VH-VL binders against Probable pyruvoyl-dependent arginine decarboxylase (pdaD). Designs and how they scored, part 6

Target 1, 139 residues: Probable pyruvoyl-dependent arginine decarboxylase (pdaD), of Prosthecochloris aestuarii (b4s6j7)
Amino acid sequence: SIFPPQCERISVEEGLKSLSPGEITFAVMARNSTNEHGRLIASSIGVALPADESVYGYLSEHHPYGQTEEQSGEYAEDLAATMLATTLGIEFDPNKDWDEREGIYKMSGKIINSFNITQSAEGQNGLWTTVIACAVLLP

## First folded at step 16 (VH-VL)

Design g1 (from f5 with heavy chain G27Y)
Fold by OpenDDE, look of step 21:
Structure g1 (fold): chain C 139 residues (1-139), chain A 121 residues (1-121), chain B 106 residues (1-106)
Amino acid sequence: as target 1 above (139 residues)
Amino acid sequence: QVQLVQSGAEVKKPGSSVKVSCKASGYTFSTYAMHWVRQAPGQGLEWIGAIIPIFGKAAYNQQFQGRATITADKSTSTAYMELSSLRSEDTAVYYCARGLWFGRLKYFDYWGQGTLVTVSS
Amino acid sequence: QIQLTQSPSSLSASVGDRVTITCSASSSVRYMYWYQQKPGKAPKAWIYDASKLETGVPSRFSGSGSGTDYTLTISSLQPEDFATYYCQQYGDSPYTFGGGTKVEIK
């Protein structure tokens, strides 16, 4: 998905001020569920922002089984950043890991920021456990 | 929930080619790498190559460069490995394996059931 | 390519025994992974990032190491642990595996 140009990240508290019950808004959502005891699930939104504010960034969605919160988040963040890097024509070795590629992206000066929002949980016996990560875009 | 289901056993003549399929389910096919690893009878594991479907780019073990072709169909969540110019030493069980491509980890967390390819005259 | 040498290639042990398997790399690797394989079955991811257990792996398993030397340890061998274990690296392409260590029942 696309992170609109000149869009700014705000706190949930601030964003809620702009929302009304029943309102339809655009959201990128990652959802994951399990009913298996001990099963690790995660939901992640990855975000990558270009240095040029006139250019769009990327939003990614990731919902794995068996990945830690950190792993899932990094996965999503890397995905978003790599997609943006590709769009911006940044040269990189796709076989390199996130640490190396992230460095390349930053050093290029074309991608200035990336982050992720992740929630993880373990399944419980006989119950459904759901984790959600969501980016809400407000006009 | 993650499943990799491979095509059935193959018997091939030397010089021919074989194409093995691997149908993935239970996850986002495009954002994970699909690797191919083979194991000759009674032997260890050998990495052949991989593809990241979202990019459509494949990487190969130099030993198989030019002889192995790895492709992916995102519409069917199926990966393929074609090996040409088959020889007897290509007799092995061929596995597809999901690999973490993004992030820091580079290992194979799920495997197909394997496909036996027998090359004999 | 980076060569991985496992030691021993095979060992016989009894239930309850402490088992240690080593994996030596020809050059330093950043990450090491372990797989368990039983006869006629596909390998299963077992340990990732040298020391982290894959989901479902019993706590009697552990991994350690850095640089060129890594180990997989079973603190108290159980009947279901008899299998072949492989180490795997991605320090550089291509991915490579150790030759395997077969853990057999004594």
Scores: ipSAE 0.774, ipTM 0.911, lowest interface PAE 0.6, mean pLDDT 94
Fold by ESMFold2, look of step 16:
Structure g1 (fold): chain C 139 residues (1-139), chain A 121 residues (1-121), chain B 106 residues (1-106)
Amino acid sequence: as target 1 above (139 residues)
Amino acid sequence: QVQLVQSGAEVKKPGSSVKVSCKASGYTFSTYAMHWVRQAPGQGLEWIGAIIPIFGKAAYNQQFQGRATITADKSTSTAYMELSSLRSEDTAVYYCARGLWFGRLKYFDYWGQGTLVTVSS
Amino acid sequence: QIQLTQSPSSLSASVGDRVTITCSASSSVRYMYWYQQKPGKAPKAWIYDASKLETGVPSRFSGSGSGTDYTLTISSLQPEDFATYYCQQYGDSPYTFGGGTKVEIK
């Protein structure tokens, strides 16, 4: 998904103050579920923001089984940042890990920030467990 | 239900080339790396290279010195590995394997059944 | 590139034995993984990030280590554990595997 130009991140508390009941807005959601006992699930949204405020950024979704909250969040964040880097023509070495690639993207001066929103849980046998991560875009 | 199904066994002459296919299903093909690993008879595992289909970028083990070409066709969810200038020591089972490329985890969680390539004069 | 040396290359053990397999790297690695391979089959992911068990791996397996020295331990060997085990690293160089440790029935 695309992060619209000229947007900035705000807190959930600030965002809720800006919304009216019944208002239509855009949201990106990652959802995951399991009914297996002990199965680790996560839902992540990754975000990458360009330095040029007139250019779109990226939102990614990831909902894995068997990954920790940190692993799932890093996947989503890396995917969003790498999609943006590729679109912006930033060179990267596919053999380098996220730490190095993240540094290269930011050092380019074209990507200013990346982050993730992740929710995780473990399943209980015979019961559905669901995790959701969501990003809401305010008009 | 992740599944990787490889093309059948091949017998090749020295100096020729081989192209092995790996059809993926049960996951988002474009955002996972597809790796190629070979195993000579009675020997261990050797990484050949990988591709991340969404970017079309491939990384290679330097030891193959430009003999290996790894590609992906996103429309058919199929990865390919071509090895040229074949030698008898290239006789091996060739595996495709799915890996996590994004983030810090770099292991191979699902493997194809393997393709035996025999190079003989 | 980083060389991985597994020891022993093979071992014979009885059901119920505790076995330990080592993997030594020629230089420090950030990530170490282990695979189990049975004859005629593709390898299976077994232990990731040095110590974390893949889904479905029995709790009798454990992994540990950092830097250059890593181990896989089976606390009480079972008949289904007879296989070859490979370590695999990722760092600043291409992926490499250890030579394997074959675990056989005594």
Scores: ipSAE 0.421, ipTM 0.771, lowest interface PAE 2.2, mean pLDDT 86
Fold by OpenDDE, look of step 16:
Structure g1 (fold): chain C 139 residues (1-139), chain A 121 residues (1-121), chain B 106 residues (1-106)
Amino acid sequence: as target 1 above (139 residues)
Amino acid sequence: QVQLVQSGAEVKKPGSSVKVSCKASGYTFSTYAMHWVRQAPGQGLEWIGAIIPIFGKAAYNQQFQGRATITADKSTSTAYMELSSLRSEDTAVYYCARGLWFGRLKYFDYWGQGTLVTVSS
Amino acid sequence: QIQLTQSPSSLSASVGDRVTITCSASSSVRYMYWYQQKPGKAPKAWIYDASKLETGVPSRFSGSGSGTDYTLTISSLQPEDFATYYCQQYGDSPYTFGGGTKVEIK
């Protein structure tokens, strides 16, 4: 998904002020569910922002099993950042992990920021557990 | 359910090439790496290379000296491994395996059933 | 490349025994992984990030270690545990595997 140019991140509280019940809005959502006891699930949205505000950024979605909140978040963030890096023509070694590639992206001066929003949980026996991460786009 | 289904066994002569396929299903093909690992009879595991389909970028074990070519077709969720200039020591079971390329984890969480490639004169 | 040395290469044990397999790296690795392989079958992911059990792996299995030294332990060996176990590292490219440890029935 695309992170629109000149879009800025605001707090949930601030965003909620612009929303009304029943309103239709645009969102990128990651959803994961399990009914297995002890099974770790996560939902992550990754975001990568270019240095040039006139250029679009990227939003990624990830919903793994067996990954910690940190791992899932890094996955999503890496995905978004690497997508943006590719678009911007940044060269990278496919054998390098996220820590190394993140450094490359930042050093290029073309990607200024990346982050993720992640929620994780463990499944409960006999019940459905759902985790959601969501990026809501407001006009 | 994640499944990796590989092509059938191959018998090749020295100097020839072999191309093994791996069809993936049950997950987003493009956002996971597809690795190729081989195992000679009675021996251990050897990493050949990998591709990240969404980018089309491949990485290789330098020991293969450019003999291996790994490709991916996103439209069919199929990865390929071609090995040229085959020699007898290339006789092995070749596995495709899904890998977590993004983030920090670097392991193979799902494997194909393997493809036996026999190189003999 | 980082070389992984497993010890022992093979062992014979009985059901109920405690089994310990070691994997030593030629240099410090970031993460260690373990796989189980049975004859004629593909390897299965077993332990990831040194100590985390893959889904479906019994709790009698455990992994530990850091730096260059890692261990896979089976607290009480069961019939279905007879297999070959491989360690795998990523601290540096290329990916490398240990030579394997075959756990055989005594």
Scores: ipSAE 0.760, ipTM 0.907, lowest interface PAE 0.6, mean pLDDT 94
Fold by OpenDDE, fold request of step 24:
Structure g1 (fold): chain C 139 residues (1-139), chain A 121 residues (1-121), chain B 106 residues (1-106)
Amino acid sequence: as target 1 above (139 residues)
Amino acid sequence: QVQLVQSGAEVKKPGSSVKVSCKASGYTFSTYAMHWVRQAPGQGLEWIGAIIPIFGKAAYNQQFQGRATITADKSTSTAYMELSSLRSEDTAVYYCARGLWFGRLKYFDYWGQGTLVTVSS
Amino acid sequence: QIQLTQSPSSLSASVGDRVTITCSASSSVRYMYWYQQKPGKAPKAWIYDASKLETGVPSRFSGSGSGTDYTLTISSLQPEDFATYYCQQYGDSPYTFGGGTKVEIK
């Protein structure tokens, strides 16, 4: 998904001031569910922002099995940042890990920020467990 | 659940080609690498190559460069490995395996059931 | 190419024994992983990033190491642990595996 130009991240508290219960809004959502006892699930939204506010950023979605909250979050964040890097013409070795590529992206000066929002949980015996991560876009 | 289901066993003559398929399900096909690893009878594991579907780029072990071709069809979530100019030494079980490409992990967390390819005159 | 040498290539042990498998790399690696394989089956991811257990792996398994030397340890061998174990690296392309260590019943 695309992170629109001139958009900025605000706190949940600030965003909630513009929302009412039951309101329909634009969002990018990651959802994952399991009914297996002890099964680890996660939902992640990755975000990458360009230095140039006139260009768009990227939003990614990731919902894996068996990945920790940290792993899932880094996966999504890397996905978003790498897609943005590709769009911006940043050269990188695709065989390098996130730690190395993140450094390259920052060093280029073209990607100024990246982050993720992640929720994880373990399945409960005989019950459905659902985790959700969501980026809400406000006008 | 993540599942990788491979095509059936193959019997080939020397000099011919074989194409093995691997159908993936239970995850986002495009955002994970699909690797191919083979194992000769009674031997260890050998990496052949991989593809990252979202980029459409493949990488190969130098030993297989020019002889192995790895492709992916995102519409069917299926990866393929074609090996040409087959020799008796290519007799092995061929595995597809999901690899984490993004993030900080570089291993194969899920494997197909394997495909036996026998090369004999 | 980074070569991985496992030691021993095979060992015989009894239930309850402590088992140690070594993997030595020809060059320093940042990523080391372990797999368990049983006859006629595909390998299963077992340990990742040298010391982290994959989901479902019993706590009697452990991994350690850094640089060029890594170890997989089973504190008390159980019947279901008899298998072949492989180390795998990606410090540099290509991906490479150790020769394997077959853990057999004595």
Scores: ipSAE 0.831, ipTM 0.926, lowest interface PAE 0.5, mean pLDDT 95
Fold by ESMFold2, fold request of step 24:
Structure g1 (fold): chain C 139 residues (1-139), chain A 121 residues (1-121), chain B 106 residues (1-106)
Amino acid sequence: as target 1 above (139 residues)
Amino acid sequence: QVQLVQSGAEVKKPGSSVKVSCKASGYTFSTYAMHWVRQAPGQGLEWIGAIIPIFGKAAYNQQFQGRATITADKSTSTAYMELSSLRSEDTAVYYCARGLWFGRLKYFDYWGQGTLVTVSS
Amino acid sequence: QIQLTQSPSSLSASVGDRVTITCSASSSVRYMYWYQQKPGKAPKAWIYDASKLETGVPSRFSGSGSGTDYTLTISSLQPEDFATYYCQQYGDSPYTFGGGTKVEIK
């Protein structure tokens, strides 16, 4: 998914002020669920933002089993940043890890920010547990 | 449920090539790396390389550079490893394994059943 | 590349024994990963981030270590634990594995 030009992240509270009942908007969502006891689940949205506000950024989705909140979020961020990098013509070495690649992307001057929104949980036997992360796009 | 199903065993002559397939299901194929690891009889594990299907880029262990070719077909969720100029020392079980390339976690969480490749005259 | 040396290469033990396996890296690594492999089967992810157990791994297993020296410990060996255990790391390409430690019945 794309992050529209000239968009900025706002709080849930600020976003809710912009919504009316019955309004239609667009969302990117990651969802995960389990009823297995002890099953670790997560849902992540990764975001990568270009330095040039007139170009698109990138949104990623990741919903793994067995990953911590941090691990799931890092995956989603790396994916979003790397997708944006390829769109912007930034080359990467597939033999390099995220620590080095992140530095290269930032040093290019074309990617200024990345972050993630992640929710995680551990399942309980016989009980459905669901985690959702989403980005809601407002005008 | 994550599942990796590999092609069947092969018997090859020295100097020929082999191409092993790995069909993936139960997860987002394009955003996880697919690794190839081999194990000679009675011996340990050796990493051959990996592909990141969403970008179509492959990374290789230097020892296999030039002989191994790793590819993926996103439309069929299938990864391939081709090894050329086979020698008797290439006799091994070849595994595909799902791993994380994005982020910092660097282990192989799901493995295929293995494909025995035997190289002999 | 980073070389991993496992010790011992094999050991014999009885059910109920405490077993410790070591893995030494040629240079410092952030995390060590462990796999269990039974004859004729693919390896299974067992311990990640040096000390965290994969889903379904019994609590009698533990991992520890940092830098270059890592251990896998089984507090009370059970019949299903007789297998070969491999350590694995990635500091930079390529991924490397230890030579394995075969745990056998005494």
Scores: ipSAE 0.499, ipTM 0.797, lowest interface PAE 1.8, mean pLDDT 87

